# Ledger of designs, part 31: VH-VL binders against ER membrane protein complex subunit 8/9 homolog

Target 1, 192 residues: ER membrane protein complex subunit 8/9 homolog, of Dictyostelium discoideum (Social amoeba) (q55fm0)
Amino acid sequence: MNNNISITTEALSKAHLHSFKHHASSVNGILLGKADKNSILITDIIPLFHTQTLLPMFEVAMIQIEKYCRDNNIDMVGYYHSNQCIANELEPEPIAKKIADRLNNELNNMCFLMISKIEVNRPSGLVSIDKVGSDWLKNRKTLITIDTTSNSEDINEILKRNLQNIKESQIYDFEEYLSNPTRDWLNKSLVL
Below, E stands for the ipSAE of ESMFold2; O stands for the ipSAE of OpenDDE; V2 stands for 0.75 times the mean of E and O plus 0.25 times the DockQ between their complexes.

## First folded at step 11 (VH-VL; framework fv_zilovertamab)

Design j5 (from i1 with heavy chain K30R, light chain R54K; at its last look DockQ between E and O 0.85; V2 from the best seeds 0.86)
Fold by ESMFold2, look of step 11:
Structure j5 (fold): chain C 192 residues (1-192), chain A 122 residues (1-122), chain B 107 residues (1-107)
Amino acid sequence: as target 1 above (192 residues)
Amino acid sequence: QVQLQESGPGLVKPSQTLSLTCTVSGYTFRDYRIHWVRQAPGQGLEWMGLINPSGGSTSYNQKFKDRLTISKDTSKNQVVLTMTNMDPVDTATYYCARAPYIWGEGRYFDYWGHGTLVTVSS
Amino acid sequence: DIVMTQTPLSLPVTPGEPASISCRASQSVSSNLAWYQQKPGQAPRLLIYGASTKATGIPPRFSGSGYGTDFTLTINNIESEDAAYYFCQQYNNWPLTFGEGTKVEIK
């Protein structure tokens, strides 16, 4: 596990808006960026599912995301999950742990993040889930910072204005693409 | 014709930094990860680390993590190993090898370089 | 780290006869096992991956078997050019690890 995880404002916004769009369900997706020996920088995310995650569909998405990564000089660096139920906000669901195991076997150097509320003591709203023995457990001590190099706007203000303008409706995931292929789950034209 | 070739110094003094270059040709660079593996004289092989051809993400064997950096120059079809604080126990033949960069494919090495012997002594 | 143990470490052979090399993993590696041949002064050559799938250009006399912790490389109809160092590698877990190797020599 890495000691230092950072995420750009743009990537963080997309992840939170994906969760807000589907506030009645769990959501998940892939973290993109660059992973080094002491740090992981997340610069984009690819939203995947907001209902049931079936392994064949997940494998299809992974093949396509890997090709996207090769074509765009970016790497898969992790996985995010957001729970439906606020009472279990930080406890990863069994399916999320299975996906994390699958991804960890392929990547070795990755992070597993849960989306939670943005608070003063957790400004990104993210919590790392670390592998401990055979299980995945939350670790509130892992530092997750917001990289403001390209965008210094406060994440709370970005989310507030985008939710007021219903901009989360413009973010699509792989599940939505499967039912309507005009929905760009890579969100290349998305402006937040 | 797939080729991998290691190049760099054959002799390094203790405490110096080793820099080895793996130059590759005959295949599409982005389709394979490059790994480094070493073999001390009369001993087995030891995996050191890898680099993704896409974004340059790396993974290291924890044994070497603090001393080892792997980088790439895609325009030159090159991967560079840099290892600091060399010690006589680091005397070994160093290989670069490629593994498929395909989701779900195994991490086996279908082509290796010829290796370069690095001796660490005064 | 998964320890890979090979037996025998030295294997004298007669051309035309079969030979077998064993590789045991300290925990299950499923079928994520490769075999390599290395001749003196040369780069390793991939023989088998996925425990039993022959790499491109590998003669039919080479075969691999096994699953979990116990794996075998079999060479039927040994030829003089098969004298070499042979080793296994697991790729189920990080870090990747290798067997100690088996030196195959012509009697």
Scores: ipSAE 0.822, ipTM 0.902, lowest interface PAE 0.6, mean pLDDT 90
Fold by OpenDDE, look of step 11:
Structure j5 (fold): chain C 192 residues (1-192), chain A 122 residues (1-122), chain B 107 residues (1-107)
Amino acid sequence: as target 1 above (192 residues)
Amino acid sequence: QVQLQESGPGLVKPSQTLSLTCTVSGYTFRDYRIHWVRQAPGQGLEWMGLINPSGGSTSYNQKFKDRLTISKDTSKNQVVLTMTNMDPVDTATYYCARAPYIWGEGRYFDYWGHGTLVTVSS
Amino acid sequence: DIVMTQTPLSLPVTPGEPASISCRASQSVSSNLAWYQQKPGQAPRLLIYGASTKATGIPPRFSGSGYGTDFTLTINNIESEDAAYYFCQQYNNWPLTFGEGTKVEIK
């Protein structure tokens, strides 16, 4: 597992936006970018579910996401999960671990990140979850860096602006797509 | 037709770095993963690592992770293997192999290069 | 790592007879198993994937079966051109691993 994880402000904003939209529910999705030997750069996310995650539907989503990745010269590099309340830093739900296992079985090189509250010592609000044997455990020592090469604006200001502009209403996940196929769950037109 | 071809030095001295290039043709480069597999003389096959030509992500056998780097040159449809600190035990035929880039699949090899023998000797 | 064990390691066969090669995994690999043929001086050639799916261009006399830990490659009506090494490969878990190989010889 990689010890150096970087995430762009755009990707991070999208992940938080997904969590904000469904603040009363757990949410999850896929992390996109590039994974090297010792580092992972996350440049985008694909939101998946905000209620119950069904493995068959997850598989369907993965097939489409992988095609999207091939077409757009990007890779799946991980999984993100948020608890029902982001302030609650409990262990990942069992289903999250199952999904992580499934994804790890496919990618071998990936990260698992939990969305939590933004803190001074953790400005991304993300916590790394590491695979230890057959389990997934929090590793708070893992450094997650916000990549500001494309946008140097403070993440809190970005998130504040997004909420002020009700940007969470514009993001859709795969579950919403299943309910309404007109919804762009890949969020290709989303501008943050 | 699909073709993979390994190229590089057939002889490397101990402690030196090996560099091999896999050149692919006959298909869309980004649509398949490229793996490296080696075979010591008279021995079995050993998986070394892979690269996704689409985004450039890599995955390695832990055995080689410290010494092995896989990269790509999309403009040339090439994948490059770099392995440091070569030892006589690393003497083997090195293959690049194509794997389908499909979820739930893509971890078997439908096409192989001819392989290139690399001998590590002083 | 998942260890793949092939038996036998050497298999002499008379032309026209069937040949069977066994591959056993140290743990379940579901149906994520492939078989390869390798002739001297050549690269491996894919025969079977998904334990039983024949690759494109592979003769009907080749077949694969099994699930979990026990797998079999069968070559019916063995031909002289089938003299080669045969390898199984699991792709259920990382790292990908291969069997030792079975040398099929024509009597």
Scores: ipSAE 0.904, ipTM 0.948, lowest interface PAE 0.5, mean pLDDT 95
ESMFold2 (binder alone), look of step 11: mean pLDDT 92; pTM 0.936

Design j6 (from i1 with light chain N32K; at its last look DockQ between E and O 0.83; V2 from the best seeds 0.86)
Fold by ESMFold2, look of step 11:
Structure j6 (fold): chain C 192 residues (1-192), chain A 122 residues (1-122), chain B 107 residues (1-107)
Amino acid sequence: as target 1 above (192 residues)
Amino acid sequence: QVQLQESGPGLVKPSQTLSLTCTVSGYTFKDYRIHWVRQAPGQGLEWMGLINPSGGSTSYNQKFKDRLTISKDTSKNQVVLTMTNMDPVDTATYYCARAPYIWGEGRYFDYWGHGTLVTVSS
Amino acid sequence: DIVMTQTPLSLPVTPGEPASISCRASQSVSSKLAWYQQKPGQAPRLLIYGASTRATGIPPRFSGSGYGTDFTLTINNIESEDAAYYFCQQYNNWPLTFGEGTKVEIK
């Protein structure tokens, strides 16, 4: 009935650091991994925008990410979004819902996650936004677990260490790539 | 030449598990999704599900999701359909078909396998 | 699920004459519609995609038209080899769904 959503420590760290790097704005990106009938495993993310999402540029990014996926035996499995304003941190902006609809039509089997605060009852800091009829609504009952298979370190310690070392400055998104093509928005050399 | 070929048992007993293999050749495996479609005798076609050639992500028709698993072996250019708890109503010709794996392209099938008839009886 | 309704279900034709098959969707599928030909004991063959674009190698006597909910496959100058089962498929929504088909037979 409910998809089990799991995200690796590495992917989770990248998503939170992308949000921290651009704390003054909304942030979004693509979730990569493998989606099965009862589960979605997120193993990487591709950061996209931190100012405004321009739909034609989103389409260009999708073409490139799809090629990356084919070359690396990985799939697009979803979308993440982080709101600028903490007062409405879990309400997806209209542009995020439009992107989610576009992705859902292409992928069929995907998840839409909002980045929120890490807390005891939400250890990943992520909240699922589920398709209900024609709309996208938060679902706090969907469990999002951290897959510690490749890295068992506590996510809070990872984020604390990386923020102290200003590692978020080394994560690039597609928007930064558009302004400076030497920026690797796939973040192949990033070590967290 | 592009070819898709289904193989597997032609007869399955009720409640047993069906396993069909789609072997493909003549094109780059990663450029196309593989779908499974079936056609009961005298009836229309039903889309069952698909698998991405890249990471192996799947998507299923909700009608079949509890019984159907699609998997792949890229090194052998093979896609495998497994369906549990077979019933006589599942008697059909089963096809694999390819659709473009290109962002924004349609989900139409330019090449199909010849189909394999699976009868569920006894 | 989007229901695809084909009319007619059986279509006797005379060689040299035109024929047309209708496909109606229960809700809009935009231009995301394909047509297939299937001869007995053979795999389906893609004729048309995008409602009106002929697939590679398909003779120009096959044409498609329509948008939204109402679509037509037209076969001009019917040939004996065109006797087959024809069906439509929408790919706008999940799950993908097919029409029940039209049997075209030579009189």
Scores: ipSAE 0.832, ipTM 0.905, lowest interface PAE 0.6, mean pLDDT 90
Fold by OpenDDE, look of step 11:
Structure j6 (fold): chain C 192 residues (1-192), chain A 122 residues (1-122), chain B 107 residues (1-107)
Amino acid sequence: as target 1 above (192 residues)
Amino acid sequence: QVQLQESGPGLVKPSQTLSLTCTVSGYTFKDYRIHWVRQAPGQGLEWMGLINPSGGSTSYNQKFKDRLTISKDTSKNQVVLTMTNMDPVDTATYYCARAPYIWGEGRYFDYWGHGTLVTVSS
Amino acid sequence: DIVMTQTPLSLPVTPGEPASISCRASQSVSSKLAWYQQKPGQAPRLLIYGASTRATGIPPRFSGSGYGTDFTLTINNIESEDAAYYFCQQYNNWPLTFGEGTKVEIK
């Protein structure tokens, strides 16, 4: 497992927007970017579910995401999950662990990140979840760096601006796509 | 037609670094994963690692993770294997192999290079 | 790691007779099992994937069966050209692993 995880402000903003849009529910999605031997760079996300995650639908999504990744020269590099109450740093739900196992079985090199509250000592608001044996456990010691190469603006300012502009209403996940196929769950047109 | 070809030195001294290149042709480079597999003389096959030519992500057998690096050159349709601190035990025929880019299924090898023998000796 | 065990390791066969090679996994690999043929001095060639699906160009006399931990490669009506090593490979879990190989010899 990689110990060096970095995430762009854009990817991070999208993940938080997904969580904000469905603040009363748990949410999850796929992390996109590049995974090397000792590092993972996250440059985008694909939001999946905000209610119940159904494994068959997850599989359908993965097939489409994989194609998208090939077409756009990017890879699936991980899984993110947010609890119903972000303020509560609980363990991932059992279904989240199952999905993480499934994804890990496919990718072999990936990260599992939980969305939590942004803190001074954790400006990303992300916590790494490491696979330990057959389980997934929080590892708060894992450093997650915000990549500011493309945007040096403070993440808190970005998130604040996004909320002020109600940007969360513009993000759609795969579940929403299933209910309305006109929804762009890949969020290609989303400008943050 | 699909072709994979390994190239590099056939002889490496102990403690030196091995560099092999896999050149592919006959298909779209990014549409398939490239794996490295080796076979010691008279022995079975051993999976070493893979690269996704699309995004460049890699995955390694833990056994080789510390010594092995896989990279790509998209402009040349090439994948490169670099392995440090070679030892006589690493003497083997090294293969690059193509795997279909299919979710849940893309981990068998439909095409192989001819392989290149690498002997580690003083 | 999943250990793949092949039996037998050597299989002498008379032309025209069938040959059967077994591959056992130390744990379930579902249907994620491939078979390869390797002739001396050559690279492996894919025969079967998904436990039972023949690869393109593979003769019908080659067939694969099994699920979970027990798999079988069957070669019907053995021909002289079938003399080779045969390997099974699981791709259900990382790292990918291969069997020891079975040497099929023509009597």
Scores: ipSAE 0.910, ipTM 0.950, lowest interface PAE 0.5, mean pLDDT 95
ESMFold2 (binder alone), look of step 11: mean pLDDT 92; pTM 0.942

Design j7 (from i1 with heavy chain D31E; at its last read DockQ between E and O 0.89; V2 from the best seeds 0.88)
Fold by ESMFold2, look of step 11:
Structure j7 (fold): chain C 192 residues (1-192), chain A 122 residues (1-122), chain B 107 residues (1-107)
Amino acid sequence: as target 1 above (192 residues)
Amino acid sequence: QVQLQESGPGLVKPSQTLSLTCTVSGYTFKEYRIHWVRQAPGQGLEWMGLINPSGGSTSYNQKFKDRLTISKDTSKNQVVLTMTNMDPVDTATYYCARAPYIWGEGRYFDYWGHGTLVTVSS
Amino acid sequence: DIVMTQTPLSLPVTPGEPASISCRASQSVSSNLAWYQQKPGQAPRLLIYGASTRATGIPPRFSGSGYGTDFTLTINNIESEDAAYYFCQQYNNWPLTFGEGTKVEIK
């Protein structure tokens, strides 16, 4: 049995806004939450890169995220990626597969999600990418639901409101932190 | 002194549920994952699964996934193994063991519990 | 699953002599290999991790070597208290897997 994947409205909003902020490039980040036998719940995300993913800097980010997890009783549960090219929106780039392999080796129980358009048939705008043999392939059968227990507002309205108010400019990723350390890539004070 | 101690019943009847508790002390609970490993009489060791001390995420050997649940109680420094539908083939010594919870560090067990023998028999 | 094969399964030893135990993985595990000692009625004890790094408190007569698929635990200057069960464990891939073990006994 495949894991059932659930993501909170807040975490989903952050992931989409990260992608919108850098719409002309690929973005990626880490999914946080709790992974159990039959389910993964995503409650937060940590944005990482929007131009170049430099593997040594990825390792540095992971060390810091793991300490954050220990301090906040939360776990790394996966990885998200959004492609630069809208025409190939669901095919993971080679760097994304390499990062997913690295994470899968550390975590064993994790999800790899591609960010795509929000549609009636795909309300979260997310598609699971599953490890099949030595490769990573999309799996449209994996159930990805939005957990609305803490925020029942429609995701489309949240995104529209935040984009109109240019709130995506307040989301920083690790790449931005590297160029200016005052940029809080953990986004601890962010309000959406 | 780091200590891990397994506790639970030594005898379980077929089809019943086993519940074992690993109580840990002498170290910071959040710095290590807890794993369960078993050893049938005269046989090698078999990894069963793990639990993260932070958010309680779990990972299981596929062989046991349908029957095995690992949980924790951080306030008591305890990890609990629950395994349903026990069979005589599950007769084994069950160990809890800790591995570093540090990104990039290996999954080796620097401290083990003493083990508890569980016999599945009518 | 990665199969770990140990040889020999039984190893008679003479005090003062060296002894070697081999562990072979069915595919590369890089240096992600640990060795354990287990005496009767006791918990396993970590000897070596990272293929060659001695765990804290382990005497220098224990050493590990190898990379990829072939690994060796060497015990120099065997002492009578070294009679025990020894096994390897890979942590390169999930699930974690163990060798069948080697019983080291005094001749």
Scores: ipSAE 0.839, ipTM 0.908, lowest interface PAE 0.6, mean pLDDT 90
Fold by OpenDDE, fold request of step 16:
Structure j7 (fold): chain C 192 residues (1-192), chain A 122 residues (1-122), chain B 107 residues (1-107)
Amino acid sequence: as target 1 above (192 residues)
Amino acid sequence: QVQLQESGPGLVKPSQTLSLTCTVSGYTFKEYRIHWVRQAPGQGLEWMGLINPSGGSTSYNQKFKDRLTISKDTSKNQVVLTMTNMDPVDTATYYCARAPYIWGEGRYFDYWGHGTLVTVSS
Amino acid sequence: DIVMTQTPLSLPVTPGEPASISCRASQSVSSNLAWYQQKPGQAPRLLIYGASTRATGIPPRFSGSGYGTDFTLTINNIESEDAAYYFCQQYNNWPLTFGEGTKVEIK
């Protein structure tokens, strides 16, 4: 397991926009970047689902994401999930654990992040979930930092501005793509 | 034709650092993962770690994690293994091997280098 | 770690006869098992992946079977060129692990 996770403001902004766009639902997606020996840098995300996660469709998405990663010289480095309700929000849903297991089996070196709606003692409400035996448990000891090398602006100001500009209307996930194939679920044209 | 070739010193002194280079050709570098596997004389095979040439992510056998670093040079189609604090017990033939980089597939090795014998001795 | 155990470790075979090598995993590896051939002084060569799928260029006399914990490599009508070490490898769990190897000798 990695002890240090760094996430760019861009990646974090996308994840929050995805969560906000579907605020009445659980959301999830893939984290992209680079995973080293003891650290993971997250530089982008691919949003997947906001209602139900169907494993066969997840597999289809992953094939495409992996190709995208190869084409863009970036790697899949993890999974993010946000629960619908704030009650027990730090406990991953069963489907989240299944997806995390699948990804971990494939990647070996990855992270699992929960996006909290109320947690304020971690950067932007991120919580690391670690694999412990056959289960996944939150780990408060994992360091999560915001990578400000490309943008020194405060993340809270960025998130606020994005919402004010209704940027959530511009982000699409794989599920939305399935309903409308014209939607760019890889969000290649999204500018934040 | 797909080719992998290991290169580096055949002799290393105890406590010194080993550096091996795997040079690949005959295919698109980033389309496959590169693994390192070693084999002690007369013994079985031992997986050491891997690198994704596309993004540069690595994964290690926990046994070697503290001493082993795998890196790449995309411009040269090379993967480099660096292992610190070598010991006679690390004497082995070291192989780089190619594995499919396809979701739901891979983690078996379809092509291997010829291997390079590394002897750790005073 | 998943331990892969091969039996036998040495297998003398007469040309034309079949040879069978067993590989047992300490826990289920589903069908994520590969077989390799390694001749003296050479690198391993992939024979089988996915427990039963022959790699490109591998003769039909090589076949793999099994699922879960028990796997078998079968070499039908063994030829003199088949003298080698054979290894199984699981790739269901990290770290990847190999069997001890079986030495097939031609009588």
Scores: ipSAE 0.917, ipTM 0.953, lowest interface PAE 0.5, mean pLDDT 95
ESMFold2 (binder alone), look of step 11: mean pLDDT 91; pTM 0.930
OpenDDE, look of step 11: ipSAE 0.904; ipTM 0.948
ESMFold2, look of step 13: ipSAE 0.834; ipTM 0.905
ESMFold2 (binder alone), look of step 13: mean pLDDT 91; pTM 0.935
OpenDDE, look of step 13: ipSAE 0.906; ipTM 0.948
ESMFold2, look of step 15: ipSAE 0.836; ipTM 0.906
ESMFold2 (binder alone), look of step 15: mean pLDDT 92; pTM 0.940
OpenDDE, look of step 15: ipSAE 0.883; ipTM 0.937
ESMFold2, fold request of step 16: ipSAE 0.831, 0.823, 0.826; ipTM 0.906, 0.901, 0.901
ESMFold2 (binder alone), fold request of step 16: mean pLDDT 92, 92, 92; pTM 0.939, 0.938, 0.938
OpenDDE, fold request of step 16: ipSAE 0.917, 0.917; ipTM 0.953, 0.952
ESMFold2, last read: ipSAE 0.829, 0.829, 0.836; ipTM 0.904, 0.905, 0.909
ESMFold2 (binder alone), last read: mean pLDDT 92, 92, 92; pTM 0.936, 0.936, 0.938
OpenDDE, last read: ipSAE 0.917, 0.906, 0.905; ipTM 0.953, 0.945, 0.945

